# Ledger of designs, part 4: VHH binders against LysM domain-containing GPI-anchored protein 3 (LYM3)

Target 1, 370 residues: LysM domain-containing GPI-anchored protein 3 (LYM3), of Arabidopsis thaliana (Mouse-ear cress) (q6npn4)
Amino acid sequence: KSTIEPCSSKDTCNSLLGYTLYTDLKVTEVASLFQVDPVSMLLSNSIDISYPDVENHVLPAKLFLKIPITCSCVDGIRKSLSTHYKTRTSDTLGSIADSVYGGLVSPEQIQVANSETDLSVLDVGTKLVIPLPCACFNGTDESLPALYLSYVVRGIDTMAGIAKRFSTSVTDLTNVNAMGAPDINPGDILAVPLLACSSNFPKYATDYGLIIPNGSYALTAGHCVQCSCVLGSRSMYCEPASISVSCSSMRCRNSNFMLGNITSQQSSSGCKLTTCSYNGFASGTILTTLSMSLQPRCPGPQQLAPLIAPPDNVPKELMYLPSPSPSPSPEFDDIAGGGSSIAAVPAASPGGATVSSSNSIPGNPANGPG

## First folded at step 15 (VHH; from q4 with S104N G105P)

Design r1
Fold by OpenDDE, look of step 17:
Structure r1 (fold): chain B 370 residues (1-370), chain A 121 residues (1-121)
Amino acid sequence: as target 1 above (370 residues)
Amino acid sequence: QVQLQESGGGLVQPGGSLRLSCAASGFTFSSYAMYWVRQAPEKGLEWVSTISWSGGDTYYDDSVKGRFTVSRDNAKNTLYLQMNSLKPEDAAQYYCAKPRTYWNPDWLDVRGQGTQVTVSS
């Protein structure tokens, strides 16, 4: 099958689903719908996991969430098949597709994915495979690290609005989705590139290839390490997770520095920076690297994305993609520039000076031998 | 509302030819890659062909390569499928599909009513 993104069966990547809650749901319930770690889901949305009983927090209807999923390759096509849904009373394939999963999947796709099951009568408690859209695009957009969000277009959406919402451009969205024009219809599913931080962990690390969208967080090393993609930067910063209970040593070898510790000393020669950085997780061990650098200036505080409290309400700002206010067309005030007839003063013909000069410089000859 | 209307199907002998058309409305046709899919009796939906928004790129299932040609007229909002050297195995209901996902051919639930192609001696 032809696809914009060909893949091989062994190739997986991290991806995101844009999901709008159809009803009030607990964090764990939402996570269960997609079979994802609830903590990871919260961090993907920069929600503070330190809140007591956060897993039981009720998220409001119409809240938009970024759901972290694993994107797989099935028969050469990118999609996720890891999600299962247990049917409930009054469920139909339509209600499951359109409401529960917010149009990320069609009833037909559910039927196809469950072809071995007679779905003519949907019994309560039936376990359904839910195919979900995802894209990888080699983890890059315009040669920069990116994570792709699958976004279901709403009736109120515009390409410009979506671009603005996700800090990309109409051009980029159009190109990524191989569209001829930035025209979208409700129900379309766009691949939205999100700026991201890519890890440089060793290949032998279990969290090799960790990628975090800008302004979001991820847990790694068995929930012992929390990493962030610094706002406006491609720099990843990792520190001990707040929820860490039993973790391997996070100390930089032969130092008193702990993971995430940064010291700066300004000197006449520059700023000496010492950093104990996370370098992946391998064989149950947190890998750390102590680095020292001299910079011209000491860096300011790391601008990590603020962790937000679990939302009780949908922020108005998130509901309404601000329609780009038509930038007022600058009223080109037709300044009727009065045609003052500036008289063409006749540019004088200045003369052809001849200068001749000669000079000769000569000679030299030299030598011969052997 | 998005509307797709397939036409041009019929009964042909093996080795015969048909040209399918799909009239599109209710969306900006020229913005989308378009798909042909088919469904034979007691079989699932099968991808047949894809054409890019511009028509510059075309893709075919291996089973139809060299025999089928997809084209489009964006000015007319029409998608075409020229089918040559038809085989009994090509008999199916053929659908024109607008993709919901631009990168994944599995999200082709937006289709017309289809047109029946029958290949029989």
Scores: ipSAE 0.755, ipTM 0.896, lowest interface PAE 0.7, mean pLDDT 87
Fold by ESMFold2, look of step 17:
Parts: sequence; structure tokens; C-alpha cells
Structure r1 (fold): chain B 370 residues (1-370), chain A 121 residues (1-121)
Amino acid sequence: as target 1 above (370 residues)
Amino acid sequence: QVQLQESGGGLVQPGGSLRLSCAASGFTFSSYAMYWVRQAPEKGLEWVSTISWSGGDTYYDDSVKGRFTVSRDNAKNTLYLQMNSLKPEDAAQYYCAKPRTYWNPDWLDVRGQGTQVTVSS
């Protein structure tokens, strides 16, 4: 099966929410809306956490962030129920859904998820479960490993534009979302498959199943280990985190290699590569693996996505492209410069009816009934 | 504007059959997977069945497998649920749903008033 089906187990996976800030919010305030670690949230968006007092930095309205969440299966439905919200003065289910949570949830969904609470009058301080959309990668699918982003479609979006922004294809978007054609509607939620690095940690590791979008970062092992998905190769690379935290040993056993060390030696037989790799976190212990391999040529330095300063403002939109947020790939494809950008808005084009459509091709090429 | 209208419910004896219909308008019906959900008295919404945009793939909750059949007619913008061998536990208000996600029924975008299925015991 190449299309997503309702889940039937209680397994969980990592997923992402595409969240747009409705107002200026501190990093800690955004993190508290989703019950997520503030520094992990920043690193998921390639935001440098080394700045003083970064958790109190004020993020601007309209900034787009990827919010890491755990995706569960509840009654055959993939959703997150771990997010909760305490109501404030002047809140309505509509304002909570459409503004506070950026359209990731509807007022009806909030009401259904809180059926044991009287919501006819929203008293201040009422704790609500906020159900949020998510999807898990199907391990039996032969596609590359993916981390799914739940993306709220905007009025200016096209399927091609979204595919370009997130470094995927219209075909992948259509298949993941089980669509017959790439028709999207504003306010709907699209599952966007992000290329990712998966871990091979043992099942007993507390961070078993760690998955990181290409070009992004995560903290694990009690903030001791920072992992990233290396650009281009999608190899997971982990090193000691830059945060000052007391940590167990990060040395590979019986060696002087520290976690993240890579040594290469060129010879007539090829390149001998020695690596001290992260293998998960268990019982307070950082697990490491020393490995050696031989390959034809020595690789260059690791190519990690650059960290950016905590944003003070949303970068201005290009005339035809959505505003960027920190992501595993650049959203701007144009070369900057020139005092006057050429308008690329085509004039309305009369006189061209499409007389046939590829949408009539029989069968989904990626799917077949079993 | 999205509109969904369920019909075909009623009172049946245990072991009986009903066929539910859902008339859809205001969106490109053939672009979406469609869902049947139900709500028994004093219970939350329960997923029943899903059908892919083409009708080529169907999915069922374990409690209804082999008894219920979901289908669609994209030319008529209509979703169907054939319910056979009905049990008292199937009694509920049945809704069709267009999700806000194209693939996940947890996002009920629009549902009608539903249609009541009652199974006498």
C-alpha cells in the first residue's frame, strides 16, 4: 500500500507541525503552547541557541516554525493529544483554533476532544486538550525515510510551490495525501514528506526512533547530544551539544575518540574512515559505537545546515514566493540584488481551454490493491 | 461552500441491513478520501470506514470488517455505506466526513446532521 491508511496500533512516531505565530511571542511562550522543549524547538528550525537568554527572545508574528511532536494512534486515527491550553480572557474556540494554533485545529475538533468538559461557557483557566494532526512514515513503503510536516494551506499556495519550498515533489505530495489530482484548498492541512535521517538505536533506548529532517538539528540524551541530518547525504551526525550540562562519557570504548570524531586516511587502497557515532541513550548512559570502513575517496568535511540568529522580524516576501521560516532548505531561489525586481505576474490569459487532462489516467501509478 | 447530507438510516432488527448515502457538494469530491464515523449515545466519535479518492482502496474498523462495505460514485458525488449483519452495538448516529487533511479522518472539516441507525434488541 503506497497511500496512508488509518492506523491500527498504539505505536508512536515523531512528526512536525507547521505553526505560524499569530502575534509576537517569546520562545518559551510558543514552546508552552505545544509542551515542547524550547531549545529543541529552536534547533528544529536551525536557530542558534548560543545567544544569551535565548528562551526569552521575542519571536515575531507570522514567523513559521516546525514544531516537533509525538504522533500517536487513537481509535484508528493518527493525532497528537499531548497538547493542552489554558483559556484566557476573551478566548473563544474559534480564536483558539484559528489564531492561537494557526488553523492546525478546528473549533469542532476542540469540542469533540473535550466532550467531558462543558464548553458552552469558556471560563478563564479552563484546560483544553488541543488535538493536532500528524502522520507516521510507513516502514513498508519503499520510499526514502520521511518525517511528515502538517502544513496549513494558505490562499497563495500551489502544490508546486509547496513542493519546491520543502524540497519534495508534487508526485510525492499527491501520493502521501492520497489525492487524485494536486488540488488544494486554503485552510486544509497537507502532509508534507520531509527527507530525513532515521536512527538505528536499540529498542531499549529512550530516544529510539529518533528522526531528524534533512538540514535540521535535535537535542537528545538530556541535552548532552546534538544530532543533525547532514545536507545532501542524509546521514545522521551527532556530537556533544554546546549547552553546559553534566553528561556521561561521550568517548567510544577502548579509544581516544570522542563522539562526533571522524578520521580519514587516504591510501592506495582507498580511504579508511574511522567514526565515533551516537547509538542512543539508555539508563543515563550515552551509547557510542566505533566503526571503521573503507571507501574509494575520502569525504570532505561534514556539511551541516547553518544556524541562524533568533529572528526579530519575518523576512519580506519575494513578489511570487511565500515568506520563509527556518527549514532544512532555503525558500528563496532568486539571486538577490538589482534595484528593481522584474514583475513575474502574468497577465490574465484568455483563449486557452484545456481540452484534455492527465487526471484521467487510469489507476494511481504508485498504488495497487493487494 | 462544503455541504454533506447523510441519509438511509432507520430501525432494523439484529442481523438486518441498511445502506447509508452521503450527498456531497461545494468541493471537488473526487480529490478526497472520504470517511464514515459514528457516535453512540454518551460516547465520542468512532471511525468506521475510509475510502480512497478513486474508490480503489477501502479500510474498516475491526468491529465492522466483513459486515460493512464502503463505496463511492464520483460522477454523482455520493458516498455509500452498506451495513449488513447489524448488531446492537452498531446503533449510532452515522456521519460522513470530508477531512481538513486529505488523508487523516481526525480532522472532521464538515459533517452533516447525520443519519440515525437503531438496532432493536
Scores: ipSAE 0.013, ipTM 0.446, lowest interface PAE 7.3, mean pLDDT 77

## First folded at step 17 (VHH; from r1 with W53Y)

Design t2
Fold by ESMFold2, look of step 19:
Structure t2 (fold): chain B 370 residues (1-370), chain A 121 residues (1-121)
Amino acid sequence: as target 1 above (370 residues)
Amino acid sequence: QVQLQESGGGLVQPGGSLRLSCAASGFTFSSYAMYWVRQAPEKGLEWVSTISYSGGDTYYDDSVKGRFTVSRDNAKNTLYLQMNSLKPEDAAQYYCAKPRTYWNPDWLDVRGQGTQVTVSS
């Protein structure tokens, strides 16, 4: 039974795991450690997926990623049991817990979660359930939308440093975690509230409760819809995804407007604004809402969260340099949302690119309603 | 280095009482919520009680509500469990624990040897 986040076994919600790569890994290899969608993982970290063969891209050791997961409720306790790991040569429960999963789990917890398997001898190829900590707190922090990151405290961390890195306060971080003072120990796991955009989808939508951290993206509706959360925003902007998949209609009913279309006309009575917005995914159907409103003045062009190029391996010119030194390590050597790594250059936009000059026939979605 | 030392267990008759203590060192005790858990022979670890960092909030498993009282003395870095009206089902090795995951009691740091509670006529 949870002491600070009560839950029921039928409730699930979105959460993030803070994960630092223990070695160089392909995008697909990191995603497989957590059984998450590789492109959703990249977009949660504002990494541009338009690069060729991005799923085979090798991410460098020590890169920090936010891993999007579904947070379950098991006997009143928020945790994830959806992660499975297949043992490899020379694995021990200690190396799996401390290295592969970055201290998010202990060897004892792996043993308990796999109690019907004899783990005194770890054969190669043994499939293990890996329990992982997550928190949702009703998707809010101080009455604002928030998405919670499970963060493993490092030896060099301070509460002030963590608060600064994730754009929160020491007071809020202390209160969220029900602490008496901001004193932390290495290996502890904090729930870190990240600013987020929330959705207002109908309860029957399969993506009901979708929530996206500021400065990042999410894929939904079977990779058909990509939603952006601009820094400082509380509502998401959604448009057709840039991935080539078959999708149901994204046209707002009784209109020529496509999902993501926003038009405005200035007049003497104000700005007439027409929008086609995303309203959730239900029974194989992309739900849309067409709205028209009158505002005092027209808003500017729609803005999207900046994207960054996939982080590379250590550049080849560095093969003759020593490894990065520990303490004092750069506070911003990790790829994290809200940090000083904000790119100033335009990133590849999800969907909506201009059509080629060729005579193209629009494709109908091959994947129809459910 | 975190250290926890349980004491106060023993043999008691049904309906009797015991008071367990847990001496803590190596961390800022007053910053953390603290937990009591127990393990009977051939059974898993069972949550018993939680107390907030200040002692202002207490929580109990339904099986012990009204019979057990958790408390703490932050000046002495000590956690207590007063156990009244003991039943045979309460017999177990009792451990105190510091949280590792501040919001989730499944991530506990159990460091002590525990103290045995035995209930028999």
Scores: ipSAE 0.423, ipTM 0.758, lowest interface PAE 2.5, mean pLDDT 80
Fold by OpenDDE, look of step 17:
Structure t2 (fold): chain B 370 residues (1-370), chain A 121 residues (1-121)
Amino acid sequence: as target 1 above (370 residues)
Amino acid sequence: QVQLQESGGGLVQPGGSLRLSCAASGFTFSSYAMYWVRQAPEKGLEWVSTISYSGGDTYYDDSVKGRFTVSRDNAKNTLYLQMNSLKPEDAAQYYCAKPRTYWNPDWLDVRGQGTQVTVSS
């Protein structure tokens, strides 16, 4: 099968779904639709998980969420098959595809994925496999760490608008999606590269390959460690999770530093930085590394993306990505520059002086032997 | 609205040839890779061929490789499938499809009405 991204059956990656809520739903209900961890979903959207009863918070209709999913390979094609949907009263394959899953899947795909089940009549409580789009592209975009968001194009969307929304370029979107031109139609599903932080954890770590979109968060080490991708940076920062209850030691070995602790000391020779950093999770143990570095200047505070309160409403600004009004081409006022006839003053022929000089320096001889 | 209209199907003998056409409208045809898919009776949808937006790259299912040729005329917004050496197993309703996803051929729900290809002695 022809695919832009060939894959093997054993190859999985982290991916994101762009999902717009079709109705008001609890956090747990949304998470259940995709069979994802609700806390992970919230953190992917920089929503503060410290809010009381956040899992029962009702998210408003039309809210756009980034849903973290595992992208798999089935018959050489990237897709997710881990999502199951339990049918409800009045559900049709069409309503499930178009409304519940916001066009991420087609009715036909649902039918094919559930070919063993007679779907001519959808009984309430029928469990359906929901195939979902995803892309990996080796976790890179233009040789930089990236996560890919599957985005369903809306009627109001433009490539420029989408590019702006997700801090990429029209060119990049066009290329990633192997399009001939940046023309899109409603219902198209674009792979949108998101700048991300890639972990440097050891291969033996269970969270090897952790990648976090810029400005987002992720939980790891059994929800004991919260990592963030620093805004505008490719640096990952990890600290103890606020919701951590029973976790292994987070202390850097032979130090009083805890995970996430950073100390800086300015001196005449530079800034001495000591950092206790997260180095992955292995065999039920949080791995930490104490590092010391000398930098010319002490770094400023880490600009972590602010955690936002669970939203009760959809900001109007997020609904209407204004199509960038074509910036009026600056009317180059044809300043009819008056052709003042600057008279070509005849460049005088300066005379080619002859200078001769001679000097001779000599031939020294030297000798030697056998 | 996106419209795809397949034509050129018919009855042929084994070893015969057909040329399918697909007229596209309602979208920028030249921007999209296009697909041919087929559905035989009591079988699921099967991928047949893909052609890139420019026509520079073509892909075929192994079952049709060497026998079928996909092409396109972007100026005419038309997709073609030359089918040679037809076999009874090629009998199906053939559809041209516009992809919803550019990287996954499973999202080909945007199709025409199809054209019937029958291969019989």
Scores: ipSAE 0.744, ipTM 0.892, lowest interface PAE 0.7, mean pLDDT 87

## First folded at step 19 (VHH; from t2 with T101V)

Design u4
Fold by ESMFold2, look of step 19:
Structure u4 (fold): chain B 370 residues (1-370), chain A 121 residues (1-121)
Amino acid sequence: as target 1 above (370 residues)
Amino acid sequence: QVQLQESGGGLVQPGGSLRLSCAASGFTFSSYAMYWVRQAPEKGLEWVSTISYSGGDTYYDDSVKGRFTVSRDNAKNTLYLQMNSLKPEDAAQYYCAKPRVYWNPDWLDVRGQGTQVTVSS
C-alpha cells in the first residue's frame, strides 16, 4: 500500500519484462506466456520479421528477451495482472515461478493473486493469474523520456555490469530503485531505465502514450504502422508496417504524401523538410500530420537499429565470463559490430558517432561524419 | 545468505505495548527499504509498515497508523517495530522482510521465523 511509485487504477504505461527462456520455445509460445503479440515481441528485440513463418521459429533456451507489456496499477501498486497461465502436467508453483516465468514472479505472489483457487493440488489446465512487476515512473528518467525494464538479477551480475549493459549509470540505477548503495542480490528484481522516444498523440488515441526504447521498434494501429526510436536524435519515426497490405489510409490529408515520407527542398533560406508523420490510432483510423520545418542544411539519412535474423543460439557475448585478474569493473567479451545482440538494450556501435536528425532524408548529404 | 531474525514478541493485555526487533545479516542492511508484515492463523500475509533505507520515510497500514512506529538502526543492522495500544486484532506472527522487487512493497523476501504477538483478553 506504500510504494516508491504512487499510482492510480486509471494510469497505464508501456514497460518491458526481462525474460530468459527456460527451454527451447517457439516465438508464439513465448508470446502466449505474456499475452503479447508475437511480431511486436520480435520487433522489441530488433529481430527481423520479414522471414517466412517467423512466428513458428524456435528460440533457444537461455535466450534473453525484452517483453513489451502494459503496466497497470492495482491498489496503488504497479503490476501486470493481464498475464494468465494454463497449468501443465507436473507444474508446481515453484516451477511456474522460477522456470516458466524466469523468476519474474514468486510462488507466494501467484498464491495471493489466485486466492479463490485451491493451489495445493494443481490440476492440468487450471488458469492462473500471474502478476508481474513493472514500473512507469511517469515515463521519464532524469527528465528524459524513458521506459523501464524489470530485470531479474543473475548470480554473475554486478550493478556496474548491468549499468554498462543497458547504457545507464550505477548512480541512476541506485536512485531509480531507492537503494542506499549498489548492493544487489541474485533473484531480486531491478528497475532499469531505458532512454526512449515518447509520442505526442492525442489522449483519445488507443495508442496514446506510446513510448519506444532507443534503437527499438514497435507495431501499432493493428499491425498497420511500425514505429522506431532513431538512434542519434531519439526522435520517433513511423512508417507503414511491412506485414500489412489492408489498412486504412496512410496518406496525409490533402496531399500525396504517405506516412513516413520525408522530402527536402534546398533553398536560399536553408532546408525545407516536409514530413508525413503518424499521430495515433483512433476508431480504426490512422491519424497523420503533414508538417514543414526549416533548418540550415538538409540532414543526412536516419540511423535505425539494425535488425537481426531470428536467433538459433544464445549470443555468448551477453554472458559475463569470470575475470582471471582483479579489476575495478566486470570484464566483457569484445563486441565488434554496430549493435548489440537481441538480449541487450539497443546500443549504438562501440564508440561510434550518430547522425543528428529528425527523420533524415534518404540519400541527402549528411551533416558531419556519419 | 540473507538472514532475518525477529524477536520481542509475547503475551500482552489489550492496550499494552511490545517492541519487536529484527536482526539482519548476509546483505548490506542500510541499502534497502525494510518491511513489517503479519499473519494471523489461517489468514493471509498482511502488510504493516515500511521504512526507507535511511529511515527518513515511514509508512503504515491504516489499521495501525498512530499506534505503531517503525524505526531502524543502520549501525546495528536492526529493524524495530514499536507497537502501542495493542488490540486483539493485532495478534499474529510478525515478520520482517527485505524487498525482492526493489521499488514495490508487495514483492517481499520474508526470510525469518517470525515472532508471535498474542493479545489476551
Scores: ipSAE 0.568, ipTM 0.803, lowest interface PAE 0.9, mean pLDDT 81
Fold by ESMFold2, last read:
Structure u4 (fold): chain B 370 residues (1-370), chain A 121 residues (1-121)
Amino acid sequence: as target 1 above (370 residues)
Amino acid sequence: QVQLQESGGGLVQPGGSLRLSCAASGFTFSSYAMYWVRQAPEKGLEWVSTISYSGGDTYYDDSVKGRFTVSRDNAKNTLYLQMNSLKPEDAAQYYCAKPRVYWNPDWLDVRGQGTQVTVSS
């Protein structure tokens, strides 16, 4: 039947949700809303995890965070079903959708995803599946890997402003979203393509398919390995994580090279590079590869995005319009000046399911609203 | 605020024709693909047709292909559905819809009262 097309693949991919806090929340509380690792969440936003007790740091209302999730194919639509929410007193499906999850989901989508539970009365402590929108990169016509951010359009947004904020173009945004003009409607959800580094780990690795936005960080291998997507070159660089307690060997076999070690020797023939690279995590073992290459000139230092302190205030460019909230809000005009505390990675237009089929999920309706 | 108003339904004999209209306001109509959906008494909302933002691409459910034609007039902010060779199975409340998630149809705005199509011998 052609009412809705299947997704292009049953595989999962990594994706990002653009989440705006509805109230002050601890790092662990935000992470628990999405069932994600708090430390990985902080690193996806280039937030320094070395601060004492960072998981109990209180993040301010209206802060925008990129939440790393896995993106599945469910009933012919790319979405995540890994998020669960336990209801509290005075919750409604509307308040859960619009406030708690920042408009990333509708009340109707929550009801459909929880059809086996009687939601006509919303008892305290009811566990709900929260379906969240996401997209996967399928590099058919693009030379650059991309990771998609699901972005809830704000009332103050313009397409040009979003393009600038996430280092992409109005053309890429309109093409990815199949739009005729860059006129966006508040509350709608826009796919933002971010440039990224893809891993090429073997399929049997538990972190197979790791993808990291350009200028961002991720933890893998049980918190033993920290990987980043190097600015400019978009190469993946992995090194031992600074916080690990106990890890398998990170030494490349038959060498004195540790994971992340790069040695360069300039000569008349060019630059001889020796690297000890991360190749995935399998069966409790950190896989490494020692490689040597000759290049015309020695590369400069890696250009990694600087880590920032855990935020106490919302950057001014990201200040969300005030919403009615159950708690006192910080001063809405009190935003860190001069820049964004949240990194974005520009990306080329996506290939794959959303643009590759005339009957694919983005171009075909599901049976009414979800 | 997105507003959609459907019209043009009515009672028709099998094999007859109707033309539905959807007047749109509160958003830039020409930026978005538009959808027709319908709801029959024993069914949930069922996708009928999609038209691209320019009107250049049209898509139909297999049950209506060849009989229904979707079109749009971006100057008048109006979406149309020409329904020919109507069958009793086409009887439903018809709605037009705008996407909320731009890259997939998982979340659609169905905000009008709809227009009833009745097909009886």
Scores: ipSAE 0.563, ipTM 0.773, lowest interface PAE 0.8, mean pLDDT 79
Fold by OpenDDE, fold request of step 24:
Structure u4 (fold): chain B 370 residues (1-370), chain A 121 residues (1-121)
Amino acid sequence: as target 1 above (370 residues)
Amino acid sequence: QVQLQESGGGLVQPGGSLRLSCAASGFTFSSYAMYWVRQAPEKGLEWVSTISYSGGDTYYDDSVKGRFTVSRDNAKNTLYLQMNSLKPEDAAQYYCAKPRVYWNPDWLDVRGQGTQVTVSS
């Protein structure tokens, strides 16, 4: 099978699903649908996990979430087969595909993925493999770190609207998806590149290659460390997680600095910056690095994406992607183009000229032998 | 609404030829790669061929390579499959498919009603 994203069976990547809740669901219920960590799911959406009992918070219907998943390679094609769904009363393959999973999968695909099971009668409690779309594209977009969101196109969506929503361009969306034009149809699934920051952790770290989309958070080191991209930068910033329990030491060696601590002192010679940074997780130990630098000016506080309270309602602003305001019809100012009769200056004719010549240059033969 | 209508199927002898057509409507045909798939009796859906949105790139299953040719006319919103040197194992219902997932050929649930190809002596 030919794909624009060939893969090897051993190759996996982090990916995201765009998911819209079909009903009110607890955080844990949503996470269970995709077999993902509830806390990781919340952080992918910049939801504050420090709220008490946040896992039991009820998320409202029609809420859009970014679900972090692992993308695999199956028979040379990128997809996820790690998700299982336990059937409920009144479930049909159609209702599971269209409602529960919001069109990320078709009934036919569910049937194919479960070909060993007779699905003619769907019994309650049947465990189904749910194939889900995902893309990796080598973790880059235009040579920059990126994760890809699989987005189900809605009837109200436009390519421009989607591009704006996810801070990309129509051109980029068109190219990534190998489309001839930026035309989409409801029910289509679009790969949306999300710009990201990448870690510089050593290769021996278990969280080597950590990549986080801009505006999202991620947990690492057994939920002891929380990381995010610095706004306006490609740098990753990590600090102790709010839910950290029984974590190894987060202190920078031979210092009083803790992970995430930054001090700056401005002097006549410049700004002395001291930072205790996260350097990965290895052998059950949080690795930290103390760095000192001299800069001309002290940087302002590092800005991270704001954490939001667990939502009780779908923000109206997110429901109404503003229909592009009808560009005011350019009032064709009837510029009564005064017909200035610019005179037909005559087609001057002229002439033929000629010439000629010549020359020659000849020669050289050269020889030699052996 | 996306509509695909396959035609050109029929009964042919082994070694014979058929040309399938697929008329597309309800979407910008020229924007999408298009697929041919087939389903034989008691078998699953099988990928046959893919053609890029421009027609510049074509791909074939190994079983049909050298015998089948996919083409498209974007001005007519029509997909074609020229099938030569037909074998009994080519007998199937043939479908034209629009990809729902642009990068993944497994999401081909948007199809027409299909056209039957029978190969018999």
Scores: ipSAE 0.878, ipTM 0.953, lowest interface PAE 0.5, mean pLDDT 89

